VH-VL binders against q67yc9. Designs and how they scored, part 11

Target 1, 181 residues: q67yc9
Amino acid sequence: DEPVPTPWPHQFHALMFMNYSGDLSMIDLWYDWTNGRNFNIIQEQLGGITYDLEWNNGTSFFYTLDESKSCRSGQLEVGILRPNWLDGAKYLGQQNVSGFLCNVWEKVDFIWYYEDVETKRPVQWIFYTGREAHIMTYEVGAVLEDEKWQAPVYCFNKEKKSLSTKGALSEFKGYKEKAAL
Short names: E, the ipSAE of ESMFold2; O, the ipSAE of OpenDDE; V2, 0.75 times the mean of E and O plus 0.25 times the DockQ between their complexes.

## First folded at step 6 (VH-VL)

Design t1 (framework fv_nezutatug)
Fold by ESMFold2-Fast, scan of step 6:
Structure t1 (fold): chain C 181 residues (1-181), chain A 121 residues (1-121), chain B 107 residues (1-107)
Amino acid sequence: as target 1 above (181 residues)
Amino acid sequence: QVQLQESGPGLVKPSQTLSLTCTVSGYSISSGYYWHWIRQHPGKGLEWIGSIYYSGSTDYNPSLKSLVTISADTSKNQFSLKLSSVTAADTAVYYCARHRYASGWYPMDVWGQGTTVTVSS
Amino acid sequence: DIQMTQSPSSVSASVGDRVTITCKASQGISSWVAWYQQKPGKAPEPLIYAASSLQSGVPSRFSGSGSGTDFTLTISSLQPEDFATYYCQQANSFPYTFGQGTKLEIK
């Protein structure tokens, strides 16, 4: 029999190191399936902090809190990743990564997912684009306070535009949209 | 469409340094991938020489010891191989190739046509 | 270094035959094997990666299997264009190593 990937816990916090063609960022990922929300707080190596706030109904905000007070908002046709989003992934075997022995899976030629054999924590994932997310910490059951899931007031006066970020899980949103077809 | 093309002298004398260049078109070498050098001795199989990652980090076959240097010139979209102190055993067809990810997940998917190098006095 | 041993070194077959080529690693390499096809005077072309995944554009008559130390490339119904030399490659660890090749010839 082949190993199956562990479903994501309903809530967790992870610090991720993101590398995409030498562009480096550190991301606070707050996954909250229970409340239908997901938050990426992105610190770029050579830039400020950007906030990527997503709701399961498809409402999304990408904003900054600096003097520019920028905000882009949009409505995606798909919500946040479900806990069992890796269902149907193809098992590829074991590999050593960052000091962990990992089971490795591939999902629809879009993402490669690495999970520690011993603890079942995610270790890394790599998108077809070459974007690499390295999981530095992993805190099951951690929840960000409700008050921090509020987009700034200036987000609600902006026209709706497409959302993009170079450091967050933007490929996951693309995958979900494609999978909804 | 991505294409790779090897270039360099076809004849090198023993004890000299072999210098080969791979010119890449259709993709920027600084944007991703591993870029490899592989050789094939006459009538024999394939031997991996080494690679350079788009970030500039290199890996070399330890059987070639300190004799190998691979470098990249991103302004010309090229990467190059230098093999010092060559002998007749270095006579081979030399290929450059592209490979995604450090994990060995994929085969080397795009190859140059190969360039023949003869080491002879 | 991980040594890759291919067998047979050559095989003679006819169009329509089922052909099997094997590759053995000197130590466990999970599923990290690729297979290449090389025609005379040409660069190698990928056929299979991760032991069993078919490279885009490669006909479905090619298949790969195996894990750990023993790997197999199968051509279910040989076609004229399949006469070539085939190589396995381990991608588990540095240095990357290839099998010595299997030459597939017309009977």
Scores: ipSAE 0.006, ipTM 0.502, lowest interface PAE 11.0, mean pLDDT 84

Design t10 (framework fv_nezutatug)
Fold by ESMFold2-Fast, scan of step 6:
Structure t10 (fold): chain C 181 residues (1-181), chain A 121 residues (1-121), chain B 107 residues (1-107)
Amino acid sequence: as target 1 above (181 residues)
Amino acid sequence: QVQLQESGPGLVKPSQTLSLTCTVSGYSISSGYYWHWIRQHPGKGLEWIGSIYYSGSTDYNPSLKSLVTISADTSKNQFSLKLSSVTAADTAVYYCARHRYPSGWYPMDVWGQGTTVTVSS
Amino acid sequence: DIQMTQSPSSVSASVGDRVTITCKASQGISSWVAWYQQKPGKAPEPLIYAASSLQSGVPSRFSGSGSGTDFTLTISSLQPEDFATYYCQQANSFPYTFGQGTKLEIK
């Protein structure tokens, strides 16, 4: 009776505008459940490009390609978000957002999710921390070429740093760990 | 039907703590929204003081930082502002207001009538 | 902090006039601007949110436009009850900040 959120397609590309308390970024999201991988390419308004490469086996890399050649890597107990990750979400009703009439759901302590009533595309999602992701483009079935899914060699140094607790990476990590339970 | 009403002393002496309460009717403060305090100095514009989210999380204007505390009493359906170590510069009309989540999308849609606070000896 | 600068600081107009008030942000704030009307001795009332969305119950003669750093409030045909002070507000980030206000006066 109540609307149920649409499972994510097994592969898609989305360009997202991210707003977190005035810190603006553009995120190039490549979701690839079929090959067990997920890639966020993050352009901060006042910073460089950061790469967030995640594998379904739990391997994750958060790195930059600039002169700093920074990389944080780790092994998570859970992989990337499953297509039906919104299963069990609480329905909250309808809202008009960015010209779309949306059904809205909540995963308590994590996220509000907005989906266009007509097309079933995601329109936005907002983390409990106040981080807002606005979905500008949504290309079902788009796949990034295999050669692009390679972390730099310096991510494999024995003295690598632990995964960052900041931003979307920290939030996704927390959810993925909860989803495994 | 949602109404907000400020209450508190109209006169406060310098160095004392100003305490104001906003009483909400027609909606439970524990059920949603941001709840804000805003002030307006005589003849000037509006200054945001801070807010409390229905979950209890607070945000304060950095210019007021350690001087401000906002809290909620859900049993009385009230939220309150404490401003410590007041000076004549804190003389203003103080408003409480409601703001729908997500923050940034909606305006502050319901305001109290305002309460005048004068700081003088 | 994001600074919001309004222009003009005051404007004199007659009933039936088209009035335009502008607001400039010191940095990009996308569409996260609200406009408020305040009458003497009264609390501010919302008019516009998300730069161009009309608040429920507000007359259609009010409209907003703009994105990024430049925003405009327009009153297409001024009515007697519209003489008031108008404020823009950025809702992009904390602390929320308001413009200094534009006083709309009878000509």
Scores: ipSAE 0.006, ipTM 0.467, lowest interface PAE 12.1, mean pLDDT 84

Design t11 (framework fv_nezutatug)
Fold by ESMFold2-Fast, scan of step 6:
Structure t11 (fold): chain C 181 residues (1-181), chain A 121 residues (1-121), chain B 107 residues (1-107)
Amino acid sequence: as target 1 above (181 residues)
Amino acid sequence: QVQLQESGPGLVKPSQTLSLTCTVSGYSISSGYYWHWIRQHPGKGLEWIGSIYYSGSTDYNPSLKSLVTISADTSKNQFSLKLSSVTAADTAVYYCARHRYAQGWYPMDVWGQGTTVTVSS
Amino acid sequence: DIQMTQSPSSVSASVGDRVTITCKASQGISSWVAWYQQKPGKAPEPLIYAASSLQSGVPSRFSGSGSGTDFTLTISSLQPEDFATYYCQQANSFPYTFGQGTKLEIK
């Protein structure tokens, strides 16, 4: 009767534009449920590249490859998003977005999710904070090569830095925890 | 029924800090929603000042960001506005309001009655 | 910042009239506009959100439409209690911005 959101495919690549109050970034999202891993490669409009590498056992690395060679690592209580993470979402109706007719759902106090009626691809999602992810490309079945899913050696050889409770890292951790509920 | 009520001084001197409090009844501020401060200058339209999300995250109007602080006191079920270095341009009716998310799926659905603040020597 | 411009600034109308108020955004805001009604000495009250969704408890004579940059609030058959100032608000991004207001007056 009422539409339900399409479960995520077990593997996909998406290129996303992220907008938060006019701050723009571009993200390569490599979702890989089959191998229990997730990778966000984040290019800030006015900044460098940050790598967010996550494993389903909760191991997470947030690092840069520039001269600073920074790395934050931690063990989270939650793993990567399950394919059915939108189960229980409330249907809100239809809306045209970026040339797509979308079905729209919300998970209260967490996210609005927009899905193309025709193709069932995600078109955008908006977090409760106002952060918007606009899905530019969506490649079902795409997998990043295994050798690319390795945190740099300095994530393991330097004193381990706890995951920050401030800034974008704290924000993304919060989304992940809400998605697990 | 959820109700919001502003309180604070009706008169503030130039260069001082304006402090206003919004008392919430019928809902715990730590349980959800964005909580906003909006003002209305005499005979003019509405200006958004800023908000605090129930988690403690704040957003401020960039034109006021260096001057404004919004905080919450969960033990009293209140959230407050501090606006530093006030001038006559800060004379306005100040409202507090509740809103579900930053994006526009829901309006600001509950507002306080407003409190008048005059900045004068 | 996204500027919201309302037209007209004031309108005179009679009970039973159809009244249309427009709101223009300085850039695309999808459907993220809300409309509020404010009576003298009172706080604003929501009428419409997401451009066309009617707030609970608001009479069906109120409707909204539009997307992108151009939005419209319509009152299909004006009632005495509808004489008030109306504001549009963009809810696309922070900072939230409001139109300058449209005052609806008795003709």
Scores: ipSAE 0.000, ipTM 0.496, lowest interface PAE 13.9, mean pLDDT 85

Design t12 (framework fv_nezutatug)
Fold by ESMFold2-Fast, scan of step 6:
Structure t12 (fold): chain C 181 residues (1-181), chain A 121 residues (1-121), chain B 107 residues (1-107)
Amino acid sequence: as target 1 above (181 residues)
Amino acid sequence: QVQLQESGPGLVKPSQTLSLTCTVSGYSISSGYYWHWIRQHPGKGLEWIGYIYHSGSTYYNPSLKSLVTISADTSKNQFSLKLSSVTAADTAVYYCARHRYASGWYPMDVWGQGTTVTVSS
Amino acid sequence: DIQMTQSPSSVSASVGDRVTITCKASQGISSWVAWYQQKPGKAPEPLIYAASSLQSGVPSRFSGSGSGTDFTLTISSLQPEDFATYYCQQANSFPYTFGQGTKLEIK
């Protein structure tokens, strides 16, 4: 039988190193399927911190806490990735990546997913654009405090607008929309 | 629809530098993929020369040593091969080809028609 | 470098025949083999990748199998348009290397 990808745990924390054509960032990913929410805290190598807060009902906020107090908010047709989001992925075999022997899958010519054979943890994923996420730490069951999942008040000043698919992690958001179709 | 087309001189003298260009249409080189050069000696098999990744990173076949340079001009949507100090052994049909990133998994899916290069005095 | 050796170097067959071409790697390459078809005067065209995955648009009479060091390309019922030279390629490590080719000729 061909290996099948391991469903994501309902809650986890991961520290990710992101590389896109030499643009480097470090991302704190808090995945929380149990409460229908997902949080990416993005530190760009030569920039400030950006917060990407997503809810399973499609509500999304992309904001900064610096003096600019910027916030883009919107309503997507799709929510956060479900735990079994890799269902139907095509198995491609094994490769060694960053010291891990990985099983590798492809989903809809959009994402390539690498999983450690031994522990079943994600090791890496690559988007069709060449954006690479390298999973540095992986803490199953870790949950961020409820108070931290609150977008700033300035995100609510106007009616929600559609979010641009252009920007940090736009490929991942585009994938969710494409996969839902 | 993606198309690749090679261009360059059909005849090169020994010891000179061979310069070939691959023009890509229907897809932006900077958007992804590995972009390869492969050659085929008369009546023989295929030899992989090297690639340029969409980020600009290159890797060359070690058997060709320091003789190879591959570069990209994203404004013209082209990538090019320079092969220095050519000899009669470099006589071949030269192909450019596209390969999906994560290069270990997929074939080279789109190829140019090939350009014949003869090294002769 | 990983050496790829094809067998046979040539084969003569008739339309409707089942044809098998083999490829052996000098070291383990998992499933990282592609197969290409080349007709005279044309560029190679991909048939199979990752040892057994059929390239989009390729007829189902073509199939690939194998893992590790031994790989096979099979044509289940040979058609007139299948007379060509076939090449295997390893994609496990750089430099990429090709087999010497198998020429499929009409009997």
Scores: ipSAE 0.005, ipTM 0.496, lowest interface PAE 11.6, mean pLDDT 84

Design t13 (framework fv_nezutatug; at its last look DockQ between E and O 0.03; V2 from the best seeds 0.00; counts 0 for: pae E 16.6 > 2, placed apart)
Fold by ESMFold2-Fast, scan of step 6:
Structure t13 (fold): chain C 181 residues (1-181), chain A 121 residues (1-121), chain B 107 residues (1-107)
Amino acid sequence: as target 1 above (181 residues)
Amino acid sequence: QVQLQESGPGLVKPSQTLSLTCTVSGYSISSGYYWHWIRQHPGKGLEWIGYIYYSGSTDYNPSLKSLVTISADTSKNQFSLKLSSVTAADTAVYYCARHRYASGWYGMDVWGQGTTVTVSS
Amino acid sequence: DIQMTQSPSSVSASVGDRVTITCKASQGISRWVAWYQQKPGKAPEPLIYAASSLQSGVPSRFSGSGSGTDFTLTISSLQPEDFATYYCQQANSFPYTFGQGTKLEIK
């Protein structure tokens, strides 16, 4: 029968290489469905480190730890991606990518998801915008220490506002908002 | 809706350079997709010429690679084909087309109407 | 290059007939085949992508199947507007290649 996408583990760590129109970054993705939280630590090729911390209750922080002490905080209508977020994806067949034979799915003209046939690990995904995430490492069950999920104090002295959907993972935020409606 | 329209000379002399332009409406070429040139010789099938990716990267059919250049003008929302040193064998209908980017999974979803090019003295 | 071979080169059929067109790839291409319909003097129009997925707006009488090297386009009940030339295309790798075409004619 046709393959279905493997649900995401309840917790994992992935190191991702991101390419968007020549803008390159490395992203540490800490997915933690069990505790209702998701963390992206983004290192841009030509820039500093940005932290994207999201909670399943919709609380989100996008901040830096350098002297700028910038923080954008917001309340999203949607939480983090659920493990079965690829439910309903259309199977497109198999393709060889980055040395892996992959099953490929498409989710509502939003994302193309590539999964290794042998290990069921994600290999890459490509958003409709052309943004490409290449999964370099994939560690099932890895959990970031609790103390590292703490947004800086300066994130809490500002009124919450809507967050930009621009940046390395903005497509997921847009998708989740549409899926919630 | 998205529409593609080819334009360029209908008659080209042997040894000259054929120049065609595809004008895109309803979508910005710099926002996504592969943008392709395809041709069809009289009474024959389709031949892929090459593409320009929305980032500016190009790739060409190896049988034509030394003769083909594809470029984009994002300010005019156009992409263009130049085919050098044409011969009578280059007489064809030329199409521009769009392909969704997920390598290999999707065919061309939007095509131009085609423009006829005759190579003759 | 991957060679795409269609059979038959032409077929004569009547309205209401079931028509089957086959496309064979010279090597495995998974499900990465698209089908197009072309009427005289017109651009090709997409019918099927990824072997079996119907393009938006295409009538349900069209269907595609196959994987690996053997692919089929079926028209379950031929209509007058379906008389055209049909092309398969492999989308597995560059250069993209097309079949030679199958001309569907009135019997």
Scores: ipSAE 0.007, ipTM 0.515, lowest interface PAE 11.1, mean pLDDT 84
Fold by ESMFold2, look of step 7:
Structure t13 (fold): chain C 181 residues (1-181), chain A 121 residues (1-121), chain B 107 residues (1-107)
Amino acid sequence: as target 1 above (181 residues)
Amino acid sequence: QVQLQESGPGLVKPSQTLSLTCTVSGYSISSGYYWHWIRQHPGKGLEWIGYIYYSGSTDYNPSLKSLVTISADTSKNQFSLKLSSVTAADTAVYYCARHRYASGWYGMDVWGQGTTVTVSS
Amino acid sequence: DIQMTQSPSSVSASVGDRVTITCKASQGISRWVAWYQQKPGKAPEPLIYAASSLQSGVPSRFSGSGSGTDFTLTISSLQPEDFATYYCQQANSFPYTFGQGTKLEIK
């Protein structure tokens, strides 16, 4: 009779406020399981914008669109997070967070996940590293135009190389890689 | 299944250093968690001594901080307690315990069986 | 550090009784309280964490509640195996601190 986490909708857009020990950013998350793609557009506080584009076949790009034309690309052994990635999470009970009564779950050594009891929407999650994601808006069914999912041409002029594990959502990348073992 | 087992001398003379070791099986102490020492005085409650985090950082009960050292030997999957200048007040059952990573979300989920230490001349 | 005041120090009760044990923190600790059961000669066993979450394998007759400074462990219908000493622990910040214990005895 314990609640279980609601699987992620197959397509949504979320605006997230990120806090990592005072290092702040905003992330536009475009999740698109239907088309096997996931896009995080990361605005650092008073800083640059980084684009983190992932495909379900493991192809990934981490790039900028400024004059530096920076891109790192690679092939991961795993795709994007599946909608039911919270399956098996352990229920911890309820907690009020910023005026929301939330059900709280854990996935050991990875994440604490908060879901609004009333609306079943994610409210926040906290990674084992202490990085916090606070969901500011949540638009179920939103889809980003197909042409905006294309990585810039300069991402394709290099050999395969290792991807950076640093970044606003590096914990998800680490989780996916470990789950492939 | 994760198991913790304390070992060390059962009798220690006053002013000596108490040295205890916790042997961990079923999980690598360098892979996660906080690794704690707790003691229980005869007929009394529990007292937290300190921890070593899987990364190697430590923190101690302020009441004991000048006397306590907790260290780890990752090659043997063990962590240890040293308590200097013991007195009869340090007579207790000593437990090692595991605590999951979180800002206080968990209690100690796995405990050792405990080892009795008596301080007497 | 945070002081945990546990009461009562002992309870005498019969099988089938409802028992309530309380724990009060000297400052707000949200819901970060754990409860342990300890039988003579044995290590404490985890019972509840995060004020109300049952540890795996703990019978449903045990429940926890509370937030802020006031916390309660309830045993809805005592069984013979429940006669033990119970401890609360704040898990909000280091140094972790424990209540002084409640001994639950057979009438």
Scores: ipSAE 0.000, ipTM 0.449, lowest interface PAE 16.6, mean pLDDT 84
Fold by OpenDDE, look of step 7:
Structure t13 (fold): chain C 181 residues (1-181), chain A 121 residues (1-121), chain B 107 residues (1-107)
Amino acid sequence: as target 1 above (181 residues)
Amino acid sequence: QVQLQESGPGLVKPSQTLSLTCTVSGYSISSGYYWHWIRQHPGKGLEWIGYIYYSGSTDYNPSLKSLVTISADTSKNQFSLKLSSVTAADTAVYYCARHRYASGWYGMDVWGQGTTVTVSS
Amino acid sequence: DIQMTQSPSSVSASVGDRVTITCKASQGISRWVAWYQQKPGKAPEPLIYAASSLQSGVPSRFSGSGSGTDFTLTISSLQPEDFATYYCQQANSFPYTFGQGTKLEIK
């Protein structure tokens, strides 16, 4: 039998190095399926920090905490990625990536997913857009304290708009939307 | 309108393999969703058996994993359940159901009417 | 596995009554709970998804609430057609699991 991707832990923390056609960023990812929330803290190279806060009820916030107090909020028809979101992925075999022997799966027109054969941790994600994610740290069971999951006040009292699939993790959002069809 | 219909033998002998088919109409099983089998022993609650994802991936209840196989025939728009080495404990009404999203966002929104399977000598 | 503890196992009520059924998950499952109604000899029919969202065609007298571990199905004013067995289900993780059921009987 071919190996299958390891479902995501219900709670974990990951630091990711992102490369999108030379545009570099770091993402501090807090995944919390148990509490139905996902948080991407995005540091642009020599730029600002943006916050992508997602709730499993479909509500999402994309905001900054700088003086601009920028915030976009929207209601999606899907929640956060489920732990087994890689279900149905096609196994492509094993490859050595960044010093790790990895099993590789593909979701067509979405992602190549590299998982360490030994530890079953994600190593690298390559999106069909060319965006690359390198998993720098992976801490299973780590949880961000509840107080940190609060969108700023200026995210409220605004009309909710449709969130575009633009941004550092636009590919994931696009996938979720498509999966809900 | 999407409809699901279970079919198969209503009587199975002990130690034999129970085989059921769910025929789906109004929607292609290869287009999306999770397709589940659930059973209900007489006078009891509901037990999840397993699913087949529209891509063909499967998962089963750990309590039944070694005995269960779920497959799909996209040409017939059907998915099937095989349960080997049946005993009286496998006597139940068997349901197939559609689940739009694994997270439970939409729940199992369409069910078959169920088919009764009795395990008896 | 996630256990869903449903209560009560049975309840007797009259038409017009307010009825509440509870389901407790053995661990946090966010809002991923569905509720089903099953009448004798029939398949379960979905009532609620995502803890509080009504399925299409379900009367507004049905409502669901809860998040995390505690969930509730409420029928605000019981109608004759509501006498049935009700089940909660967690859809947070596989294997999916159901509550033991609540049989709602006429008083």
Scores: ipSAE 0.000, ipTM 0.540, lowest interface PAE 12.6, mean pLDDT 89
ESMFold2 (binder alone), look of step 7: mean pLDDT 90; pTM 0.925

Design t14 (framework fv_nezutatug)
Fold by ESMFold2-Fast, scan of step 6:
Structure t14 (fold): chain C 181 residues (1-181), chain A 122 residues (1-122), chain B 107 residues (1-107)
Amino acid sequence: as target 1 above (181 residues)
Amino acid sequence: QVQLQESGPGLVKPSQTLSLTCTVSGYSISSGYYWHWIRQHPGKGLEWIGSIYYSGSTDYNPSLKSLVTISADTSKNQFSLKLSSVTAADTAVYYCARGRYARGWYYYMDVWGQGTTVTVSS
Amino acid sequence: DIQMTQSPSSVSASVGDRVTITCKASQGISSWVAWYQQKPGKAPEPLIYAASSLQSGVPSRFSGSGSGTDFTLTISSLQPEDFATYYCQQANSFPYTFGQGTKLEIK
């Protein structure tokens, strides 16, 4: 029997170290399948804090709270990742990563997923685009307060809805579309 | 299957801009990967020119950075190289290639075009 | 920039021989080396990636090893179709750089 990836819990918090082709960041990930939402709070090493707020209906906001008051918004064809989003992944065997013995899978021509053999926690996942998430903490059942899941008012100003998918919004569109397969 | 094909003029005059296009079939460039330009001078080794990430971000060889522009046209599934102010030293076979992610930020060129010969002469 | 130096620059061998080609980086590059084979008049073809991983469809007589600064490509039993030029490439940092090439010739 080949191992099957463990479905994600309906809610969790993870602190992640992200390496994206040499661009380093620390991400607070709040996954909330129960309420159909996902939140990445991204502290870039050479930049400020950016907020990636996603809803299961495909609505997504990528914004900053600094003086720039930047917001890119879009409607993606896919919502947040389902708990069983790794269904159909191809088992690749075992690899040692960050002190964990991991089972490794490949989903489509899209992502490698590493899971601790013993605890079943995710250890890392790496997108074919080169975006690497290294999971430092993993807190099953943790939930961010409802009031925190609100995009700023300037995200709803139609003067500047993003007609450009460049940068972060474009990147997230690609991830979600491939992960849905 | 994924295939790459270079096209462009085989002869360019000194000081002009060299423009080459890579047509990709069997895969959408907007869907992933790095897309690279590499050249090979007559009788010599390989030189990496630069790349474009599927998101549109570009990386150029610092020795060429003021002279190189790489861009993508997703509607035609093509990516292109412009090399300005060419000299005889730019005479080479030019290849386009797909950079397949191996792990981390490491990419290797898993699919290459056949190459197109460019001569810079008056 | 990271310089990649191959040794030897040329090697003469016979069918059935074991051939080794080395590649040395001017600084540590972990396992981030790929090897390519180029036949006359053709584009390079990938053989090995991440120092030791065999590209799909490449014969098992090809193998790679090494880490840090020293890397080796081995052909365990040379075949007629293996006479070509071989290049190593580092992908540790931009710009990506290639070795100068090793030409494998018939003895």
Scores: ipSAE 0.006, ipTM 0.482, lowest interface PAE 12.4, mean pLDDT 83

